# Ledger of designs, part 88: VHH binders against Profilin-1 (pfn-1)

Target 1, 132 residues: Profilin-1 (pfn-1), of Caenorhabditis elegans (q9xw16)
Amino acid sequence: MSGWNAYIDTMTAAAPSIKRCAIVGAADGSVWARTEADNVFKASEEELKTFVALFNDVTQVPAKGADIEGVHYVVPRTEESLIFGKKENTGFFAVKTKSAVLIAVYEGPNEVAAQVRKAVESMQTYLNNAGY
Short names: E, the ipSAE of ESMFold2; O, the ipSAE of OpenDDE; V2, 0.75 times the mean of E and O plus 0.25 times the DockQ between their complexes.

## First folded at step 12 (VHH)

Design yc7 (from yb4 with A33S; framework vhh_4orz_3)
Fold by ESMFold2-Fast, scan of step 12:
Structure yc7 (fold): chain B 132 residues (1-132), chain A 123 residues (1-123)
Amino acid sequence: as target 1 above (132 residues)
Amino acid sequence: EVQLVESGGGLVQAGGSLRLFCAASGFTFSEYSMAWLRQAPGKRREWVALITRGGYTDYADSVKDRFTISRDNAKNTVSLQMNSLKPEDTAIYFCAAGYPPPLPPSSTEYDYWGQGTQVTVSS
């Protein structure tokens, strides 16, 4: 929320193609910070709790896909701490740290996706080093 | 009630060493980033060192390789080992606690502060 807002600002500045993003608790999906106002990240508490639980067994995710903000994304593959998906011109990257999950929803082609992934992974590295 | 209490300050000759301690109570110490900041006479507070709950440390360029920050979660303490002290290190040293970890690491914005301990380095 308050102090975590600086993380949201840093991510969106690093990758302007991020339309909405959030930092949520890895255990329960509770929102620590998110984009607001015209770019409000709209996922419900129920959806976020379901989403963060996907990291308990990422191998199941490609078969089922993932839901974010009521949108169903196709997830082509996963890595241990990374879930990503695409739907038409919209996509997302979600990375897990020790205590948090960072979710970034973006719009644009594959070249744009690469910048969003870099921004999210840089924050993941910093938070893991910080113990979060 | 949140409390941060510094100790270990004093007068020391240039080239000497001091170790500062900060005892914390009233909050979940292990979840907070801990920092040392200092304020020289007539100046604003400046950041000196940071240690996060995960053990990441960072230092101001002026103290790098001379100072070492550490923490002991079992005792709710953070300490600052100061070596090769210089007259320019003379200041009141403050312990501070913040959550989440500061971004950037050199931020001077913290949730909780101690009252400070005086360090004077002579000639």
Scores: ipSAE 0.267, ipTM 0.559, lowest interface PAE 2.8, mean pLDDT 89

Design yc8 (from yb4 with A33T; framework vhh_4orz_3)
Fold by ESMFold2-Fast, scan of step 12:
Structure yc8 (fold): chain B 132 residues (1-132), chain A 123 residues (1-123)
Amino acid sequence: as target 1 above (132 residues)
Amino acid sequence: EVQLVESGGGLVQAGGSLRLFCAASGFTFSEYTMAWLRQAPGKRREWVALITRGGYTDYADSVKDRFTISRDNAKNTVSLQMNSLKPEDTAIYFCAAGYPPPLPPSSTEYDYWGQGTQVTVSS
């Protein structure tokens, strides 16, 4: 329904190992679009507000980890606009643009993680170029 | 109320140039992707060019290197400079606005549309 749903569809098509994903506002964590039905992204707005605030100082994140959908992930390191985490066979990549944060939760080995990272970084580049 | 008003269309000979303008009102222009689409007689609408709020531009292969899209957020206008016009460019040209940016860029799905302006290129 939302025009942002096309972005969700594009990311999941590019990296089929993405199990759930969302696009949220960088300022407040408001959901613009997310996977639904059998793949519903379940994070609360309160959790997302807390999560996007991590981008205010990514250097603090590896010491504490990050919570997405009530799951605590170990964050091995961060880059200025990238937070990623691992928990056993699951993981996530989250990238910040000017106006948005893209979050993709995936399942699988390191080979699929690389594909997921490419998908979210490609979308990050497109949105940044678009001014979002 | 939202309005998109095109101007600058007309009749030109092949090899000539035209500059189309679109004046926008009634929405937050600076947040929207602005685009030009065209429709030739008996054909479906075809995407021609877009410009996002960040200034990213993209063009259909048929018009690359000949057309240039630009925007002026202070005046709420988008323009299309058309050079080296060909008879195949004959169409009604529509200004369109969309949010979020269309994906793929060639999408013809937009939120707001102008009435169109006729461009005729003679041989």
Scores: ipSAE 0.368, ipTM 0.658, lowest interface PAE 2.4, mean pLDDT 91

Design yc9 (from yb4 with Y99W S106D; framework vhh_4orz_3)
Fold by ESMFold2-Fast, scan of step 12:
Structure yc9 (fold): chain B 132 residues (1-132), chain A 123 residues (1-123)
Amino acid sequence: as target 1 above (132 residues)
Amino acid sequence: EVQLVESGGGLVQAGGSLRLFCAASGFTFSEYAMAWLRQAPGKRREWVALITRGGYTDYADSVKDRFTISRDNAKNTVSLQMNSLKPEDTAIYFCAAGWPPPLPPDSTEYDYWGQGTQVTVSS
């Protein structure tokens, strides 16, 4: 069992509107931990490799959007280490750390999105301070 | 073979200082968070200090401002400088390694453990 599962549990406890999430390697998109069972994060190895490569130049992402779990999201804008997208009542936040990318898929209105962003950014700060 | 070997423990008078060392082998030391935990007689293990791969440090409230954790990646060692020691600091001190560091940081769920070194503080 992976010690990274505790990080997944911490994020989902902080923002219960997270439906699925994962922590993946920034270099290759390899899965370190993800939600399982009824909340299984379904992205393929190939999709995750493509997704983490988006952080090489986030300025190109709004023109193309982003694909997660076979779903195409509109990305309205990006920040240096943040990609987020929206599709109807669903959305995601993805943040890059030194070694990892955290991806959280949620469902709900804009107030819920703010809680999810806070949870993901808090974990990003913790991992960056830890050197990950 | 993974090993963590502690040294530097002993008997010291209240108000004194002691420095503990932990020599690590058998894993990629620089990638792991390193920690010190202690177990007093008749009690459960409690977390004392953490140093992560990136150099972030954290301390239990009971030892903050008195203890300093540091690491030397070239020598595969982690150390704990213990100042202003109190009788309540008497315990067996364990070196531990985790990747990732446990969350929350005061968790006792580390991957690798040393055998421990005894620290006794007399009043």
Scores: ipSAE 0.037, ipTM 0.399, lowest interface PAE 4.6, mean pLDDT 88

## First folded at step 13 (VHH)

Design ud1 (from uc30 with T28E; framework vhh_7pa5_2; at its last look DockQ between E and O 0.87; V2 from the best seeds 0.00; counts 0 for: SAP .839 > .668)
Fold by ESMFold2, look of step 13:
Structure ud1 (fold): chain B 132 residues (1-132), chain A 123 residues (1-123)
Amino acid sequence: as target 1 above (132 residues)
Amino acid sequence: QVQLVESGGGMVQPGGSLRLSCAASGFEFSSYAMSWVRRAPGKGPEWVSTISGSGGSTSYADSVKGRFTISRDNAKNTLYLQMNSLKPEDTALYYCAVGGPQPPPLPGEFNYWGQGTQVTVSS
């Protein structure tokens, strides 16, 4: 469907605990690629626009939390280009590149979070090196 | 199977106008951003414009801003590019694509393009 689908496939293969993921435009949250079929990533355009705007000032995000797919997550920590959200036995990592935000929603205890973060950051690094 | 078919190209004089169409099938068109990309003779692909799934957000390369307008009709699964004030440097094969600006291919991967539609601007 999209050259971005290969990025989705690479992340989900690298971290099997990822249940859903998407690549969206950093400026507007528009969906460029996402998991489909049994694991469709279902977030509205309006929700994604609000979500990507969190990267405009990541220092304010821990106080507010974040919403993805209608689920509210606490955000225990952020970095300049990374937001980590957590709710019960699920969580997400989102990373920003120049033009895109990569979002991976996972299930499992915190012990699997490192694998999810590595998968998303590997694609972030590849895109950054290419100017994306 | 995802299918994108471009049409509406042709030969025009500088200052002229053309409207390109892209007929889409095989996926949920309204859920995805769509882009136009062009490839001039002897050059690599150049991103032209992107429109969000709903059509509510658009962006343009600096070289076409103010002259080109991207739009979509989600009821017809069709993407459009209105090109005004055409210049010789707009001469290229134009393609539509799903998503934002096309990414670099991952190692061992290739980006796939359709036939495109030729736009030629000459006097």
Scores: ipSAE 0.685, ipTM 0.855, lowest interface PAE 1.2, mean pLDDT 91
Fold by OpenDDE, look of step 13:
Structure ud1 (fold): chain B 132 residues (1-132), chain A 123 residues (1-123)
Amino acid sequence: as target 1 above (132 residues)
Amino acid sequence: QVQLVESGGGMVQPGGSLRLSCAASGFEFSSYAMSWVRRAPGKGPEWVSTISGSGGSTSYADSVKGRFTISRDNAKNTLYLQMNSLKPEDTALYYCAVGGPQPPPLPGEFNYWGQGTQVTVSS
């Protein structure tokens, strides 16, 4: 659909455990690209607006958790531009670039988390270097 | 298949107005932010404006703030750009695109834009 979908495809190819993935505006949570078909990323615009605002102060996020697609995740780890959420055998990595937030929801054992993180951080680095 | 068809361009004098339209099909239009980008002669693509899926939030390049207004009709799968107080430097081919400000394409990839609509501002 757009150039942003190429980045979705790149992340999902790099980490097969990613079930759903989205690229949204850092300022407003608007959806720029997402996985489709059987793996549609279903977070509402209103929910995403709240989610991206978490990056305004990530230090508070572990205490309250984060919600994506109507699912509440505990947040074991945050960094300046990263939020890691977990729920049972699922989780998400969200990373912030200059203009976007990349969200990858994954399913699998704990061992797959490292690969998912690497995929989204690699994309984060690429986009940041490109000024996005 | 995703299709974007821009229209509404033309030639106007400085200070004039135009309203561009973009007819979208082949995807859930209301689920995605939409953007306008433009390509002036001899220059690379420039982001112009973005509107969220619901239309609840908008953003503009500094060069067009206060003069351009982006809007959408999700029932009609149509994106609009109201262009007022046009300047010669607004002369460009205007495209609509899915998502926010358009990233540089990955190697071997290309941004999905329509044919564009030409806007020419000249006295």
Scores: ipSAE 0.767, ipTM 0.887, lowest interface PAE 0.6, mean pLDDT 93
ESMFold2 (binder alone), look of step 13: mean pLDDT 81; pTM 0.823

Design ud3 (from uc36 with T50Y; framework vhh_7pa5_2; at its last look DockQ between E and O 0.71; V2 from the best seeds 0.68)
Fold by OpenDDE, look of step 13:
Structure ud3 (fold): chain B 132 residues (1-132), chain A 123 residues (1-123)
Amino acid sequence: as target 1 above (132 residues)
Amino acid sequence: QVQLVESGGGMVQPGGSLRLSCAASGFEFSSYAMSWVRRAPGKGPEWVSYISGSGGSTSYADSVKGRFTISRDNAKNTLYLQMNSLKPEDTALYYCATGGPQPPPLPGEDNYWGQGTQVTVSS
């Protein structure tokens, strides 16, 4: 569909526990790229618009959690440009770049979280360096 | 299979108008932001315009702001670009693509799906 899908492929290849992944606009939550086929990332634009707005004040997110794809996650950790959500054996990492938010939803034991975070943050760094 | 087919290009005089269309298939069109990108001979790709999946947000390159209008019909899986007050510097091959308000920073290929539609502005 576009070159943005290559970034999805790169993240999913770097962390096999990632089940669904998306790159969305930081300003409006619009989907630029996402996993498809058997692992379609299904968050709506309205949901994503709300989600990306969480980065305006991440300090409040742990208290209220975050919703992705109609699923409510507790948020054990936030950083200036990172939101980490958990639910049972699933979770997500969302990181913000200059113009985008990268979201990776993973499934597995807690031990896989580190690899998912690394994959998403690596892409974050790459895109930031490229001015995105 | 994802397909993007651009049409509506042609040759016009400066000050003229064209309306480009992009017919999309093979994916959930309404779920994706869409952009127009153009490539002039000997130049790299230039982002032209962006529209969110719902159409609620739009953006334009400074070079086309006030002259071009992006829109979409999700029921028809079609993206549009109304181009008014065309200038010779608008001459390019125009592509539609999924994605944000600028080309992805990947080296190598443009990674556009369609063949593009040629727009030539000349007196």
Scores: ipSAE 0.816, ipTM 0.903, lowest interface PAE 0.5, mean pLDDT 92
Fold by ESMFold2, look of step 13:
Structure ud3 (fold): chain B 132 residues (1-132), chain A 123 residues (1-123)
Amino acid sequence: as target 1 above (132 residues)
Amino acid sequence: QVQLVESGGGMVQPGGSLRLSCAASGFEFSSYAMSWVRRAPGKGPEWVSYISGSGGSTSYADSVKGRFTISRDNAKNTLYLQMNSLKPEDTALYYCATGGPQPPPLPGEDNYWGQGTQVTVSS
């Protein structure tokens, strides 16, 4: 495996509430790395193409929500390179880098959301600074 | 156990051709984008080519465009690199890897490198 798997491990270690996580190509939605086994991130390439295209205009996402892994999330807010989705006791944060989208799906009370966001944004910053 | 095993390297004259193979096991190969990366003698890694999980999207480093073709057979869990019009500067150990271009190493950690397959282009 490539070193992209190390970034999955780093994010899940930084925020243990993350249950599933993936790094996908921003251009094609193809999986570069993901959680596996009992916690497989199970989105198809077709779903991921649609998902990463949301970053083309994040301002429209709150009105329609977002779908990933066959689950529909309400999107209460977005930022230029960040989408936050929420459904009951689960949610996701997705951030875009130059070449990739980092996706973390978490479970737990809303107070853990800040840890998850910090984990993905820290990695976003590191990869952007390195040109990725 | 996840494994990627490269083969098909060898010695060729300039202008010759080789086809590299990468046999994958222990993971859902068709779900992952794949890349070829090479390390020339005394140099760091250089990304060569990329293919999406389905095979629908490909890209190449400028140094190999028009000469190399990446492909995959998801039924056989195999990645390929067809290398035509080989030049001495293509001499390197060639590796396959999951994902896009090689990411920078994390602080205090090193990237893992497999065994690779040697390509030598010499008169």
Scores: ipSAE 0.533, ipTM 0.806, lowest interface PAE 1.8, mean pLDDT 88
ESMFold2 (binder alone), look of step 13: mean pLDDT 80; pTM 0.808

Design vd1 (from vc58 with F101M; framework vhh_4orz_3; at its last look DockQ between E and O 0.85; V2 from the best seeds 0.81)
Fold by OpenDDE, look of step 13:
Structure vd1 (fold): chain B 132 residues (1-132), chain A 123 residues (1-123)
Amino acid sequence: as target 1 above (132 residues)
Amino acid sequence: EVQLVESGGGLVQAGGSLRLFCAASGFTFSDYSMAWLRQAPGKRREWVALISYAGDYDYADSVKDRFTISRDNAKNTVSLQMNSLKPEDTAIYFCAAFDSMDEGDSTYEYDYWGQGTQVTVSS
């Protein structure tokens, strides 16, 4: 469990605009690691179970949006293993690995989104190569 | 050439209604999510509403339950129905397009902007 926390720290260090972050099981939404202290990732187990299931068919997500931490996000873009949500000056990137979903919620102008995506995709690549 | 042209702005009394339109041309409208933003004098441009290319939508808290965003892909238009207008809604309203299909767009910024339409709500 402590090993997964290190990956949270790596993502948040790579993109300062990330406010909350979580690594969850792709199959059931179980929390493996999450930001704590002043930036607690607060999504419930039920919500995460629903969220990770979105990756079963990402093409349908832009029509319905995505909910994280009780907040609804419009999803203007999806890829095979990526969901991007947007709400005012906030948003999230979620990426799927072999066995996990990485979720990063960020705050800031649109310009910060590129850095956030890069951070989560870098971790995605690392974890995939490691077999996770 | 890409164009976004806003219309429907004007002067209205508090409690009144306006309907803004944005006509798009020069790009595949159905591939884009569309947004309304506004900028009041001396203030930063702020997000008002967003509708995805697939029809899901959301609003800023300040306009929720008063404004309604919709799109017509057959006409290449996005609209903003504005009810129960307040003086604090006074601003230039901009239409913006977000490319949902361009995987090369790494900035995740709005790709196209209109020139804006003035909305003034008097007390």
Scores: ipSAE 0.851, ipTM 0.915, lowest interface PAE 0.5, mean pLDDT 94
Fold by ESMFold2, look of step 13:
Order: sequence, then C-alpha cells, then structure tokens
Structure vd1 (fold): chain B 132 residues (1-132), chain A 123 residues (1-123)
Amino acid sequence: as target 1 above (132 residues)
Amino acid sequence: EVQLVESGGGLVQAGGSLRLFCAASGFTFSDYSMAWLRQAPGKRREWVALISYAGDYDYADSVKDRFTISRDNAKNTVSLQMNSLKPEDTAIYFCAAFDSMDEGDSTYEYDYWGQGTQVTVSS
C-alpha cells in the first residue's frame, strides 16, 4: 500500500524520535504500511492481531502490559483510543481510528513522548476525517 | 504538598542486598504508576524498573533477575529489593511517579520525583 506509506513518512517526519511505526487494520492487524529497511517494524501477523484487540477494552491493558515486536511494555496510561507503553528508554504510542491502528515506537526520554503522541494523534484525526 | 521520600540506601559489599523504600504522600497513590531510576557517577539517569498503577511491571535488562519492584497501595509505598549487588549498581536511586489518570495532557514526564538515596557497592 504505497499510498499508505506517505502517512508513515508524515509521522516519522513529525517526530524524529519515532524509530519504527506502522498502520495496521483495526479488525485483524493486517499491515497497511510500515517503516522498512534499517528500521523495519518487525511485529508478526499473529502479534498484531493480538495487539489491535487490546482496543476492545483498553481499561484492562495497564494490568498486563502490551507486547510489540517481542518486547514487553508496561502500560502506565490508556485513553479510549490510545495506548502508551514504556520499556527502558523506549516506548510506544498506539491510537485507533475507525478502520486502523497507528503504532509508533520511539526512543528517548519521556520529554519526547508528547511529540510522538501529537504525531500519531494528528494522523488519527486526519484518517478519521477521511473516513478511515 | 506532594512528597516522595526514598530510604534504605547505604554502603554494601558486592554480592550483598539492599531494600529501597519510597514513601508517598499528598496524592492518590493508587492512581499513579511508580518507577525507580538511577544515576551513576558520570552517567545519565536511567530507568531501572516501572510498576503500573494496575500492577504490571518490568525492569531494565541489566537488573532483571536481581531486582524486584513492588508496591503497597495500603501504605503508599513502592519498594525495590536489590540482590546480588555489583559495583556498577552504585548510583543515586530516585523514586518517580506518573499520573496514570491524567488525560489530554501533552507531556509524559514523571510528575513527581524523590530526592534520591545513595547506594554504594564496594568491591
């Protein structure tokens, strides 16, 4: 989905701390686009299916955390359509649109997390307004 | 006013153990995810362990099988049991709190920090 790759580029340009990201189908975790090459987003199809299902009840996620790319993240905060996870000096934001889940894995101290959230939420808003 | 007060630091021989405590006051402790961080001489502050407000936890790879984080919401404390201590564990250890119920805020910095407690591991 080369058209979807432009959205990957938009998010990574908006927040340079994003090292890997993906846009996946909200129902099944199918990959619509992802970072490639040196920064390939490596989550398996089965892992992504499990991950997107977390949005069916985000209130249960802080008790068990979330796994992406075989890494366990402690989830100290969720919102209706947002999951935030932390592992050492890395973390992720994931947001849900009507049809997709946007996942951004970043590196850096907590001070950079707000830029990452803004990047994924801006795209979330854009895709929702476009009917996705 | 919010306070996080670390205790339990000190001097210990390599291979020994220490238990750190962080006593919290001035906020609803059960709404916060709690972390231990440390700063060694000449190094940046690094994440050691995090426990979510709902009980999930994890550790830095360098301490994973030696340190245990736990929380006691009845006593408003978080603790760090440190076993098999090594000289490279020498650092100031800080307790930090993250407001897990803060929605719509654009920052993800820890909201509160303790003053730190010194751990010194001699060979």
Scores: ipSAE 0.738, ipTM 0.886, lowest interface PAE 0.9, mean pLDDT 91
ESMFold2 (binder alone), look of step 13: mean pLDDT 83; pTM 0.833

Design vd2 (from vc58 with F101L; framework vhh_4orz_3; at its last look DockQ between E and O 0.81; V2 from the best seeds 0.74)
Fold by ESMFold2, look of step 13:
Structure vd2 (fold): chain B 132 residues (1-132), chain A 123 residues (1-123)
Amino acid sequence: as target 1 above (132 residues)
Amino acid sequence: EVQLVESGGGLVQAGGSLRLFCAASGFTFSDYSMAWLRQAPGKRREWVALISYAGDYDYADSVKDRFTISRDNAKNTVSLQMNSLKPEDTAIYFCAAFDSLDEGDSTYEYDYWGQGTQVTVSS
């Protein structure tokens, strides 16, 4: 369990609609920290390697969508360092820092999505400023 | 003026089919991801299907393999083919549009909504 667990706690506290989240290496998808216990983030290593590679060219993602934890998400919007995916009443935000990708899977209507995005982008900014 | 106009709703027996259309005007249609949502009496509006501006799509599990979403960028339309209809599919069906290029401090609400079309499936 890395010292990165405090950042998981910060994000889940900032946006209670986040049900699972993880911090993974941007180069290879290796898990640095994740939610555990009853809300384990269950993406496989192979799935995460494929997922972080999406940030190599986010403009191609809306044509194919993104898979996390065996769930397919339609991606209606991306930004240079952000991917947003939707499936029914759930979704994810993923953001890239210098060294990591932050992934937050949430549940709720579109109204909660802005809070989730704010939580992950705040952490993105913090980690980038810290050199990660 | 932006408009989304749904058509094709009506009354149908269980097991039947309907095709809904949504005609869009007043924006660059090919830049928008399009969705169908529905609202049954006394329930929250729920997601039925979404098609991205670049062509990926998916469905709510309850309608998968019975409904098909498609878009026609030349005609500025999105459609929903609904087969094997069940009484629980009874709802007002709404077309909605999501701007794929909206950046920064934007909300994550659909930008535009149609007024809806009623689908009623009799048992």
Scores: ipSAE 0.581, ipTM 0.811, lowest interface PAE 1.4, mean pLDDT 89
Fold by OpenDDE, look of step 13:
Structure vd2 (fold): chain B 132 residues (1-132), chain A 123 residues (1-123)
Amino acid sequence: as target 1 above (132 residues)
Amino acid sequence: EVQLVESGGGLVQAGGSLRLFCAASGFTFSDYSMAWLRQAPGKRREWVALISYAGDYDYADSVKDRFTISRDNAKNTVSLQMNSLKPEDTAIYFCAAFDSLDEGDSTYEYDYWGQGTQVTVSS
């Protein structure tokens, strides 16, 4: 458990615009690690179960959007292992690894999105190489 | 050449309605998510509404339940129905396009902008 927290810290350090972050099981949405203290990731287990299931068919997600922490996001872009949501000056990047889904919710102008994506994709690559 | 042309703005009394249109050309409209943004005098440009290329949509809290965004891919248009207008809705309204397929767009910014249309709501 503590090892997964280190990965949360790595992502948040790499992209200061990330406000909340979580690593969850790709199969069931179980929380492996999440931001705590002043930036608690608050998605419920039921919500996360639904969220990770979006990766079963990402092509359908832009038609329906995605909900995280009770907030609805329009999803203007998906890739095979990536879902991008947008709401005002906030958004999220979710990426899927072999066994996990990484979720980063960020705040800021559109310019910060590139850094957030880079942070989560870097972690995605690292975890995939590690077998996770 | 890419163009986004807004129309439908004007002067209206508080409580009134306007319908804005944005006509797109020069790109594959159906591949783009479309947004409305607005900028009031002396204020920063703010997000108003977004509709994905697949038809899902959302609104800023300040306009929710009053504004309705829609798109017509056959006509390459996005519209914003504005009801129950308030003086604080006074702004230049911009149409913007977001490429849903451009994997090279690492900034995740809007790719195209219109010149804007003035909306003025009087008390």
Scores: ipSAE 0.854, ipTM 0.916, lowest interface PAE 0.5, mean pLDDT 94
ESMFold2 (binder alone), look of step 13: mean pLDDT 83; pTM 0.832

Design vd3 (from vc58 with E103R; framework vhh_4orz_3; at its last look DockQ between E and O 0.80; V2 from the best seeds 0.00; counts 0 for: pae O 4.9 > 2)
Fold by OpenDDE, look of step 13:
Structure vd3 (fold): chain B 132 residues (1-132), chain A 123 residues (1-123)
Amino acid sequence: as target 1 above (132 residues)
Amino acid sequence: EVQLVESGGGLVQAGGSLRLFCAASGFTFSDYSMAWLRQAPGKRREWVALISYAGDYDYADSVKDRFTISRDNAKNTVSLQMNSLKPEDTAIYFCAAFDSFDRGDSTYEYDYWGQGTQVTVSS
């Protein structure tokens, strides 16, 4: 469990615009690691269960958006293993690995989105190669 | 050539309504999310409303429940119905397009912009 916290730290260090971050089980949304202290990731277990299930059919997500931490995001973009949400000066990137979903909530202008995406996709690649 | 052309702006009294339109051409409209932004004198451009290529939408808190964004893919248009207008809504309103199918490592900035339409709300 503590090992997963290191991956949270790696993502947040790679993209300073990331405010909150979580690594959850892809099957059930169970929390493996999350940002805490001043930037607590606050999504409930029930919400996360619903969220990770979105990856079962990402094609439907842009039509209905996605909810994280009680906030509704418009979803302008999805891929097979990626969901991108946007709300005003905030957004999130969620990527799916073999066994996990990585979620990064960021704050800032659209210019920071590329860096946030790169951070979570880099971690996605790393974890996939590691068998997770 | 890509074009976004806004229309529908003008002068209106406080409490009044306007409907803005944006006509798009030169790109596959249905592949893009569309947004309205505005810039008041002496202020930074601010986000107002967004509608995804699939029809989901969001609003800035300052305009929520007063403004309604919609799109017509058959006509390549996005509209903004503005009700209960306030003097603080006075601004140049811009239409912008966001590529929903950009799968690269590029930025997530808006790809195309209109020239804007002036909205003035008098007290």
Scores: ipSAE 0.020, ipTM 0.389, lowest interface PAE 4.9, mean pLDDT 89
Fold by ESMFold2, look of step 13:
Structure vd3 (fold): chain B 132 residues (1-132), chain A 123 residues (1-123)
Amino acid sequence: as target 1 above (132 residues)
Amino acid sequence: EVQLVESGGGLVQAGGSLRLFCAASGFTFSDYSMAWLRQAPGKRREWVALISYAGDYDYADSVKDRFTISRDNAKNTVSLQMNSLKPEDTAIYFCAAFDSFDRGDSTYEYDYWGQGTQVTVSS
């Protein structure tokens, strides 16, 4: 298991509605790990650079939404270090740590969102406590 | 206390248009993101459109060219203009509200729902 890829596995195991996820650098969107092969997370480096910059002021995000993997998501809610986006029967949670942004794309109605949020926020807390 | 009341539904011929309205009361409307969902007979409720409290919006791909969501914070309303209606658009349409500023450990479900308005598109 790769070091960063183990964190991907932890999140996807904790919330099976997660279909794709990634850990990217908060400063530049560089991909540290992502789901591969059967469920490739396909955001470009250019798209990810734009995406992570949204965390510079999350209060601005609901006005324009967010793009991930070429899909536009309406962002109805943000929190200090969290962005939640929706498109049809899919959505994402993204959370920022000291050094990284965790992105999880899920399928399901809003009722499954709490499980996804818990998975990414638990990892956020773990990585922050570890200095990342 | 909180109310979401849909109106504007009815029977319309294929190719026609309807405009749905959702009137909101009992909460600070401008703090909420608003959605339209629909449920056809025998199907799950599905997302039709969402407009954030700050004005970004999007649609289900099946309606994107034909439907327009808008909000009027002065009147506490959200509307859905539906053009080029097809029989498969027949459903009960629900208005729903999502508190964009309640930062507690919420379930991330819609906080309020209307009772729905029937749209029937005849062939």
Scores: ipSAE 0.661, ipTM 0.856, lowest interface PAE 1.2, mean pLDDT 90
ESMFold2 (binder alone), look of step 13: mean pLDDT 83; pTM 0.839

